# VH-VL binders against q96cp6r367to538, part 3

Target 1, 172 residues: q96cp6r367to538
Amino acid sequence: SGRLLINSVFHVGAERLQQMLFSDSPFLQGFLQQCKFTDVTLSPWSGDSKCHQRRVLTYTIPISNPLGPKSASVVETQTLFRRGPQAGGCVVDSEVLTQGIPYQDYFYTAHRYCILGLARNKARLRVSSEIRYRKQPWSLVKSLIEKNSWSGIEDYFHHLERELAKAEKLSL

## First folded at step 24 (VH-VL)

Design d1
Fold by OpenDDE, fold request of step 26:
Structure d1 (fold): chain C 172 residues (1-172), chain A 123 residues (1-123), chain B 107 residues (1-107)
Amino acid sequence: as target 1 above (172 residues)
Amino acid sequence: QVQLVQPGAEVRKPGASVKVSCKASGYTFTDYYIDWVRQAPGQGLEWMGRINPYGGYTKYAQKFQGRVTMTADTSTSTVYVELSSLRSEDTAVYYCARGWYEFWDNSYTFDSWGQGTLVTVSS
Amino acid sequence: DIQMTQSPSSLSASVGDRVTITCQASQSISSYLNWYQQKPGQAPKILIYAASSRQSGVPSRFSGSGSGTSFTLTISSLEPEDAATYYCQQSHSTPYTFGQGTKVEIK
């Protein structure tokens, strides 16, 4: 039930790409501002091993759905799995809980970022997403959740891919 | 080697404006923030604001709101700070500094500084 | 705004001495604290970030400690080249603020 949203190679090294996406980098902040995210907070990464770290993001997103509020609070938990020192790259699992929206208790979204180093200044980024249900909704409710969620998710990651391409060009 | 190069000095009269440049080299320009910090003669350090070269987003200290403008030119890897309605109290060395968030600790730090630009405001 | 207060404002010590500079924040800033060294006519130079992480290239005699509201910069054995003014800076929230500085002189 998941969808592959990004599968692209960028002329950016794996470590730099990781920095861009998973630190409070100019790229990330600029990107989130473009998305109209507000009240963004990022916790430090924490964990017993540098190969396995967790952090929490909180932010407010605009909601375009005519039903409900015009904005929603989001809590995103990220888990970082570092690849071996030789290969470079990482995997980041993200769980995104949106609060204040209809049927918020029924579902959350999950995303997996895979950064694979191909060369010194080249890396592949793969992003897949899925909607996970905590409760089984009625068919009509599920349809609504799916429609609204995928619309937002696809727009977000397509925008991310475009911005990464822009950043790539700026690096030349 | 990371370098931030600023002009040596600027002289202005009260009420005028000054624009100080900061040319960055030795690193990817859009991977770091640029902050401006000034230091009056014999005084401490005062943060003025920050610019994100990626997109040009800015955040200014309240004290300078309405008088300060920071801009970035990605084609020349140069950041500018413009301060208007100058007064004698604006006499200071103005530093640009490269800022970034450490990945693990998420701690913002200035790891490289320009040599500073002395801005003198006098009648 | 978060106020940063350093102690002392100035000190004089001999080569080889242990020097301690403290920085107090008006509210908790977790570990978001940097220490800089500034010599006359020069720009500040980063020594410590994240309260206790030493910047690459900084001598091991420099160390930082503390969390919350109280922080300390320690020079384990003062060297002649350490004569400078030292500043703490909170990076917890904008506007970023600096301590008033501590001038270290060599006897």
Scores: ipSAE 0.929, ipTM 0.958, lowest interface PAE 0.4, mean pLDDT 96
Fold by ESMFold2, look of step 24:
Structure d1 (fold): chain C 172 residues (1-172), chain A 123 residues (1-123), chain B 107 residues (1-107)
Amino acid sequence: as target 1 above (172 residues)
Amino acid sequence: QVQLVQPGAEVRKPGASVKVSCKASGYTFTDYYIDWVRQAPGQGLEWMGRINPYGGYTKYAQKFQGRVTMTADTSTSTVYVELSSLRSEDTAVYYCARGWYEFWDNSYTFDSWGQGTLVTVSS
Amino acid sequence: DIQMTQSPSSLSASVGDRVTITCQASQSISSYLNWYQQKPGQAPKILIYAASSRQSGVPSRFSGSGSGTSFTLTISSLEPEDAATYYCQQSHSTPYTFGQGTKVEIK
C-alpha cells in the first residue's frame, strides 16, 4: 500500500525536470547536500535502449538515533522507463535499501516518479512510495518501521517539492 | 547565445588577493556548474575547483585549499573566484568554464569558456 | 592525483597528413577523457568527450579512441586551421587533470 507524496505541476519541461532529478545536475547535488547526505556516488545509466535504463546511487544519510549509529548507508537502485526515445516524460522506479538501522533486513522502500510533459515548459511530477517487507514483523516492530520510514519519506519528498518550486523561479 | 564574460587583466603584488568575475548569459545559470582553470604563461592547464550555483556549494583542488574562495550571485548570474596570499607562481590566465554532466554516461565536460583573465603577480 | 602524459610534445605536419596524438593516464579512467583544442590567444574548446564522442560542430576529421589508460586523438586530414595546442583531460575524479599539451604546427 503506497502513499502519494507529490502530485504537482511545475513550470519546467519534462526533459529539464528529468535532467534535474536523474542526472548529476546542480539541482540534485545541491538538494542532496541540503539533506546532509554524504559519500554520494551516482553510477551512469546503463541498459540496451534509452527507453529502459538502470543506475545505482550510494550515499550516507543522517539518522536520529539516541542509542546507536548516527548515520546509515544507503543503496538506491533506479530503473527508468520511457515509451519512446522522444516521449514527453518517463517513469523512474526506485528501491532504497538502508543499512545500519533497526530491522534493516525486514524491509526496503520503493518510490515511483512519474513525469508527464504538459507543454514545452510545463510538466507534472507524481511521486508515490511504499514500504515493502521481506519478513513479516511482529506488530510493534511493524509500527516502529512504519513510523520511522514514513516520517523520513515524507520529509524527503516534501523538501524535494519545495526545492523544485524554488528552482523553477530561477529559470531563464 | 551562451557567454561567459571576464575582465581582461589584473595586476597584484605578492601577498595580495585578487577576485575575478565571470558573468554568465544565454542559459539558465543554476543548471550548470562553473569550474575555474588556470594556465601559466606558456604552460598547460590546471583545474582549481568548481562551484554549484544552485546553493553555492564548492569543491576545490587540494593545492588551493585555504587560499581559494568561489561564490555565486544568482541575481546577476555571476561567479567569482578569489585567490589570496598571491605568489609570483600564481601569474596565469584564469578561465571560468561551464561544466556539464552528460545525462546517460555521466561524463563531465567544459562546454563553454570565458576569454580568460590575465592575473600578473609581480613586485 | 591522476597524471596525464601526452606525446608527442610537438609536431610539424603538412596539410592533408594524418596526425595522431596519444595520452596515457597513470591509472584507469574508464572512458572519462576529454580532448580540447586551444588556438593562440583563445580559450580551449572541447572537441571530444567520453573518449570518442565528437562535440557538436566539430569537424568529422577529428576522432578519439581508447579506454582505461591509453587514448588517442586522430586528425584524419590536417587542415590549416588545425594548427593549435591539443590537451587531453581526465574527468574521472577530482582534481581534474590535463596532459601537458601537444603543439601542432603546419609546415
Scores: ipSAE 0.749, ipTM 0.894, lowest interface PAE 1.1, mean pLDDT 92
Fold by ESMFold2, fold request of step 26:
Structure d1 (fold): chain C 172 residues (1-172), chain A 123 residues (1-123), chain B 107 residues (1-107)
Amino acid sequence: as target 1 above (172 residues)
Amino acid sequence: QVQLVQPGAEVRKPGASVKVSCKASGYTFTDYYIDWVRQAPGQGLEWMGRINPYGGYTKYAQKFQGRVTMTADTSTSTVYVELSSLRSEDTAVYYCARGWYEFWDNSYTFDSWGQGTLVTVSS
Amino acid sequence: DIQMTQSPSSLSASVGDRVTITCQASQSISSYLNWYQQKPGQAPKILIYAASSRQSGVPSRFSGSGSGTSFTLTISSLEPEDAATYYCQQSHSTPYTFGQGTKVEIK
């Protein structure tokens, strides 16, 4: 029920890639600013071990609405998993809830980031996404939700992949 | 080894501007923020603002808004701060500092500092 | 802006003494408090971040505690090399602000 959006190897070690994507890093902040996200907040990670942690992001995204609100509010909950404190990678599951869009009560999007260390300065990033329904819409509404959601998800993650490719070259 | 290199001193008249450089080495320049902090002679420390070298985005203390501009040149790994409409009260040592958020708790620290540039504003 | 007030402004102590420096914030900053050491003619050096976390390479005689509005830096046994000015700094919200400093002298 999901789609694979990124499956690429970068000349960036697994720890650095984790820091770029999942800390309040120059890369993440710069990327979100390019996406025109505003009111960005990131909570600390919390949990009872560094192998299982959770944080919450809130932000405002632009939407194309010529007569109504020009923006929507987002709450993104991320859960980080590791096999152990020295594992060469991690998995981050993200759930994204958006307010201010049609049918907002019907669905949310979920994204899985998998980072696998391949070498000291080399890692694979996989990102897959799915749309999860809380209420079952009738078929025509479901098609509209999926068309609009996948368009946004694809634009976001293809942009992220391009920025990661640019960023790895800056370290060289 | 992380190093931030600044010029030693600059002298200006009131009303002029000054541009101070900070050359970073020993780390990936775009992985960390650069903040500017000044210290008037015999006084404490005052944060002026920060720049994100990835994309050049800035945030300035309101006190300096309109007089301060920070820029980054990724090709030379150098950050600049420019302060305009200088007054005698702007006489201070200007430090650049490498800033970053700790991954887990989001604490923000200045973990490496330049040795400072003394800017003297006098007639 | 969050005002940071340090106490005392200066102190003189003997080698081996326990030294404490306090820092008060004008509003809660959770645990987003850093401590810096500055020796004459040098840039500040980070000692403690997140109120209580010791920076790598900092001697274990330095410790920090506190949360909310009240914070303490402790030097458990003063050494001659610890003569310096110490600053607290909140990193909770911009503009980041510093205490006025505490000058520690060896007597």
Scores: ipSAE 0.789, ipTM 0.903, lowest interface PAE 0.9, mean pLDDT 92
Fold by ESMFold2, fold request of step 26:
Order: C-alpha cells, then sequence, then structure tokens
Structure d1 (fold): chain C 172 residues (1-172), chain A 123 residues (1-123), chain B 107 residues (1-107)
C-alpha cells in the first residue's frame, strides 16, 4: 500500500545528499520556498544514538480551497535510521499531518526516503509514499481523499526530483 | 581552500548607492548561505541579511528593509549587496561571510569571512 | 531584537593568565551562541560555536560554556597572539546580533 515516487541515481555522494535533504540547507530551503511553503521551522535532531534520531518540521502550505482557508498548517515528524555511525546512507521515515483540509482527522501521509551510497560522488535516492487512515471513511470520501492526496504527493516529489537533478548539475 | 574575495574600498556621497561583490571559491557555491555583516569604524559588528544562493532567496534585517538588495550569480559564484540612499552612518567595513547550519543541532555559524570592503560615505 | 551584552569592554592581562569574558542575552537563546576573534585589520574568525563547541584548528586553551542567557569564553593561559577583540553572537533568531566586543590586551 504505497507508491514509489523517486528511484534515481544522482552524482551526489550519500553524505552530501543527506545534508541537502535533511539539514537546514540552501537546497531544502530553496525547494520549500519554490513550493510556496512559509513559516518553516526545523527542530534539532534528537535521539538515543546517531543511528536513530527524530526531528519535527512545521510549515504552512498553500491549498486550493474555494470555500475556506487558502493555506494549511503541517507538522512533519521525521525519524532517521542508520545501520552504524560509518554507514554509507540512511533511511528517513516521515509522517505528515495537515490541519485545514477536508477530512483532516481521517488520515495522514507517510514517506520513506532511502539513500544508498554507490560511490564517492554517487548515490541512489528512493522515495515511497502511502496514505494511512486513522478512521475508515466511506468509499466516496476515501476516493476523494486518495485523489487529492496522491495529486499533491506526486507533484511534491516530482518537483523534488527535478530540483535534485538541477542541483547536481550546478555542482558539476 | 575556502575563499571569499571582496574589493578593497568604495567612496560615495550621501544619497548614492553602492554595490559590493563577494566571489566565492573552494567549495560548492549553492551548498552554503552568504551573510553580510558590517562594522562601522571603532564599532562592533552588525548583521545585515542573508542570501540563499540556491534560488536567490533573501532575508534582511528590518533596519535595512527597503534599502538593501542581495543577489547571487551562480555562473560566477559571486554574491552582491547593494545599499541605497546612503548616509554617513553607513560608513563601515562590509564583510561577506559563509553561513551554514550544523546538521544535528541546527546551530548557525559564519565559518569563513571575506577580508571586507571599506565603504566611505562623505560629501 | 535580542540584545547581547559583553563584559568587560576591555581588559589587560599577562601572558599565562586565565582570561574570562562573559556575554548576556536579553532572552533565552538556548545554546545558539558563537564566539569570534578579530585582530586589527582582519576579518572576524570563528572560535566557538553552539556555546561550547571549539572550531577545528582553534587552540585548546579556548573554551566556551553556558546556555540560556549567560555565556562565558575562557582563555586558560593567555598567549601573545591572543591580543584581539572578542565578540559573542547569538544565532538563535534573526536579526543575528553581536555583543559590543571585549578588547584583550597583553600587559
Amino acid sequence: as target 1 above (172 residues)
Amino acid sequence: QVQLVQPGAEVRKPGASVKVSCKASGYTFTDYYIDWVRQAPGQGLEWMGRINPYGGYTKYAQKFQGRVTMTADTSTSTVYVELSSLRSEDTAVYYCARGWYEFWDNSYTFDSWGQGTLVTVSS
Amino acid sequence: DIQMTQSPSSLSASVGDRVTITCQASQSISSYLNWYQQKPGQAPKILIYAASSRQSGVPSRFSGSGSGTSFTLTISSLEPEDAATYYCQQSHSTPYTFGQGTKVEIK
């Protein structure tokens, strides 16, 4: 129950790709600004070891809602896993909760980022996503949730992939 | 080796504008922020703003809103600060500094500085 | 804006002395405080970030401590090359602000 949104090799080493996606980096901030996200805050990473860490992002996203608010508040919780302190890559699981959208109490979205180092300056990024339900909606409501959510998820990750491709060219 | 190269000096009259360059080398230009910090003669340091060279997004100290513009040119790895409506109080050394967030704790640090550009505003 | 106040504004000490410079923030900045050294005619140089983390290549005689609103830079044994002006700077929120500086002179 999910979709693969990104499965691409970039001429960016695993450590640098991790920095670009999961620190308060120029790349991440530039990408979020292109998406028109505002009020972005990132907590420090916190956890028991460098191989298991958690942080929270909060931000405001634009939405197309002709009958209500034109923006929504988001809390994204990220959990970083690494096999060991010297591992070449990581996995980040993200859970995204949005306030100010239809049926917000029914579901949230989850995303898994897998970074695998292939060489000194080369890594693979896989991103998969799923919609997780807290309540069971009727089929018509579920179809609405699925249609709107997948549209947003696909737009976001296709945009991210394009920006990563641009960024790797700038570093060459 | 990380270097930020600035011109040495500029002289302007009150009411004019000045544009100061900062050419970066020794690192991937779009991986780090560039901040501008000035120092009036015999005075301390004052942060003016920051530019994200990935996309050109800026954040300015409120004191400078409306008078300051920062730009970046990725083809030459150069950032610029332009300050308009100059006053004698704007006489200062203008530094560019490379800024970045520590991955784990989010601390923000200026880890490399240009040698500064002396801007003198006098009639 | 978060105001940063350093103390003392200047001091004079002998080689080998322990030197202590304090920095007070007008509100809590957690541990988001940097210390810079500036010698005459030069740009500032980072010494300490995140209140207590020493930058690579900085001599071990420099140390930082504190959190919240009160911070200290210590030079455990003053050397001739340490004559400079020292600045604290909060990096908690924009606009980033600096202390007024502490000029350290060798007697």
Scores: ipSAE 0.805, ipTM 0.907, lowest interface PAE 0.8, mean pLDDT 92

Design d1
Fold by OpenDDE, fold request of step 26:
Structure d1 (fold): chain C 172 residues (1-172), chain A 123 residues (1-123), chain B 107 residues (1-107)
Amino acid sequence: as target 1 above (172 residues)
Amino acid sequence: QVQLVQPGAEVRKPGASVKVSCKASGYTFTDYYIDWVRQAPGQGLEWMGRINPYGGYTKYAQKFQGRVTMTADTSTSTVYVELSSLRSEDTAVYYCARGWYEFWDNSYTFDSWGQGTLVTVSS
Amino acid sequence: DIQMTQSPSSLSASVGDRVTITCQASQSISSYLNWYQQKPGQAPKILIYAASSRQSGVPSRFSGSGSGTSFTLTISSLEPEDAATYYCQQSHSTPYTFGQGTKVEIK
């Protein structure tokens, strides 16, 4: 089961919003730094066409576990699907693999970003997330994975939404 | 049109500090980085550091760490570089440059430059 | 730090000549290389980014090629206004570093 985490309209054009979220933009870097992410690397987009591209992100995230590691390595794979030229916007699917955390071999998280252009300087952003299991954990383990994962995911995207709102205001 | 406007010149004595401004216009200020590059008379180009106007985060060249401070004012779309403990070797033209990563290639480039500020350090 | 070495340091050519400037990196920088033109008393101007992409507004006679450690800037037919110093710059990692420059003079 997935959750819709962002469904908001911003006074930012679709192309600019795409640039902000999916390039090494000042917004993205500033946002990730606010999240205390470190060692962020972004590969170029690559693919068979400009309508279907792939890239890889790596970074280190802080972990709030008194009995475990204080940080974890993350590999995020993003796939970008461009909308038609008349529609404006794009879809980005993200798969996030976190290493060094309990039960890392059981699951990964998946996110879908949908940017829809509404006007020249207006776009809607929808973000939905899922926890995907490579194998079925015991009920108690699953509960733990769900609790910890959703807490982190929700905080991340709620923060993202707030920062986008701030960026929007700075552009006025 | 994109413009980065700097003061013409600054004169300082050794040991003093200098603060150079770079006023940006013609684009969304927080969508681009600002880098500082200096050029000693008759010499090449030397990167000093970069500031992210969104949040004010900075990266400095190790050579200048401890002496350089970059700041950004979003209300005036102005970036500043301050260099302290000046020495004669700091005499140079200081440029601000707008930097950004190309979306597909993820290639960082300086596509717009200020006209430069001549900073002279002399006794 | 990544060292960038240009060749030659200076050259003189006639209008209409093909001019080639090379840039060597001390380690692989993939395609993260820019070329700039600087005239006396002026700030540098971007010509090529990502090793081979020409900046908008730049004449078609300017082209860039190469990847890894070896790069080339080519002026297919030199014009009088092309008299300047040209710099390569790696954007692979900080600190960003520039070549020492190539001064192009017109005969």
Scores: ipSAE 0.928, ipTM 0.957, lowest interface PAE 0.4, mean pLDDT 96
Fold by OpenDDE, look of step 24:
Structure d1 (fold): chain C 172 residues (1-172), chain A 123 residues (1-123), chain B 107 residues (1-107)
Amino acid sequence: as target 1 above (172 residues)
Amino acid sequence: QVQLVQPGAEVRKPGASVKVSCKASGYTFTDYYIDWVRQAPGQGLEWMGRINPYGGYTKYAQKFQGRVTMTADTSTSTVYVELSSLRSEDTAVYYCARGWYEFWDNSYTFDSWGQGTLVTVSS
Amino acid sequence: DIQMTQSPSSLSASVGDRVTITCQASQSISSYLNWYQQKPGQAPKILIYAASSRQSGVPSRFSGSGSGTSFTLTISSLEPEDAATYYCQQSHSTPYTFGQGTKVEIK
């Protein structure tokens, strides 16, 4: 089942928060560098309307598993759903495919970002994640996938939350 | 309004170093990159590098690698570029510019410029 | 590095004239192309970004077009205040590079 990883209010407007997280912003670049992600590429957003857009991210992540590769290639597809101008905010669904890791063909991870504007300079960010299986692994393999995936996902989003809090303070 | 303020001029001898400041105001300092672009007298524009004020990460043109250092001070909203081992060819107006990524197209643009600092390198 | 070549290097035109400046990239840069205006003694000013998007506050007589390797800046009706040097700049990849500039003079 999915997990709620971020559910926080920031003293940052919804549009600014969207810009920080889903553009090639200084915040995002700095954050990814802190995570030691390399070879980061961002495609433009594309779609039929401004309310429904898609883009692709590619990057390399470090892997800490001593029995596996030291790095992995990642393809992340993001779909942006904009809220109406009156409400502010957006929803971004992210599908993350990691290559070069054990059992890569069995699963991918999915994340949903929800930005809700509360006031001019205030917005709520909710992030939930889940592991989705393309094939059903046997129990021991599933346990391994779950353990490794959640460890990485939780660390990533906890770090993101902390960095957003730092950025919030810098803007004051 | 967005403002990038630079000192007017600096004079140095060959072999010396120069440090040019760029004070930003009118916007959230860490939301935009700062790039440095120089222009020799009567010539075109040359990109030197970019700094991310959030974290201080930098990317330099290969031409200046080893000789250029960009830094950012979030407490004063000021970016610095230091160029060492100065040569006569380094005589130019040095501009800081605010870099902005357009959200949809991911197109990088210099939407605001400092007034430039004339750096003269002469014996 | 990506080379940017502008044409012409200079031109002289009358008020009301249609002026066209071209910029060619040594390789495809998609739509990652900006146009700047620089007047003597001043810093450059952004006119067009993403090849065809006009910056806020820029008069409608300025327009940009093109993609890939060929781009055009058009001034539909030249005004006296448009006397300046114009630069294209690719933002596709670092190092960012500029055209050599086009000086526009008013007759």
Scores: ipSAE 0.899, ipTM 0.944, lowest interface PAE 0.5, mean pLDDT 95

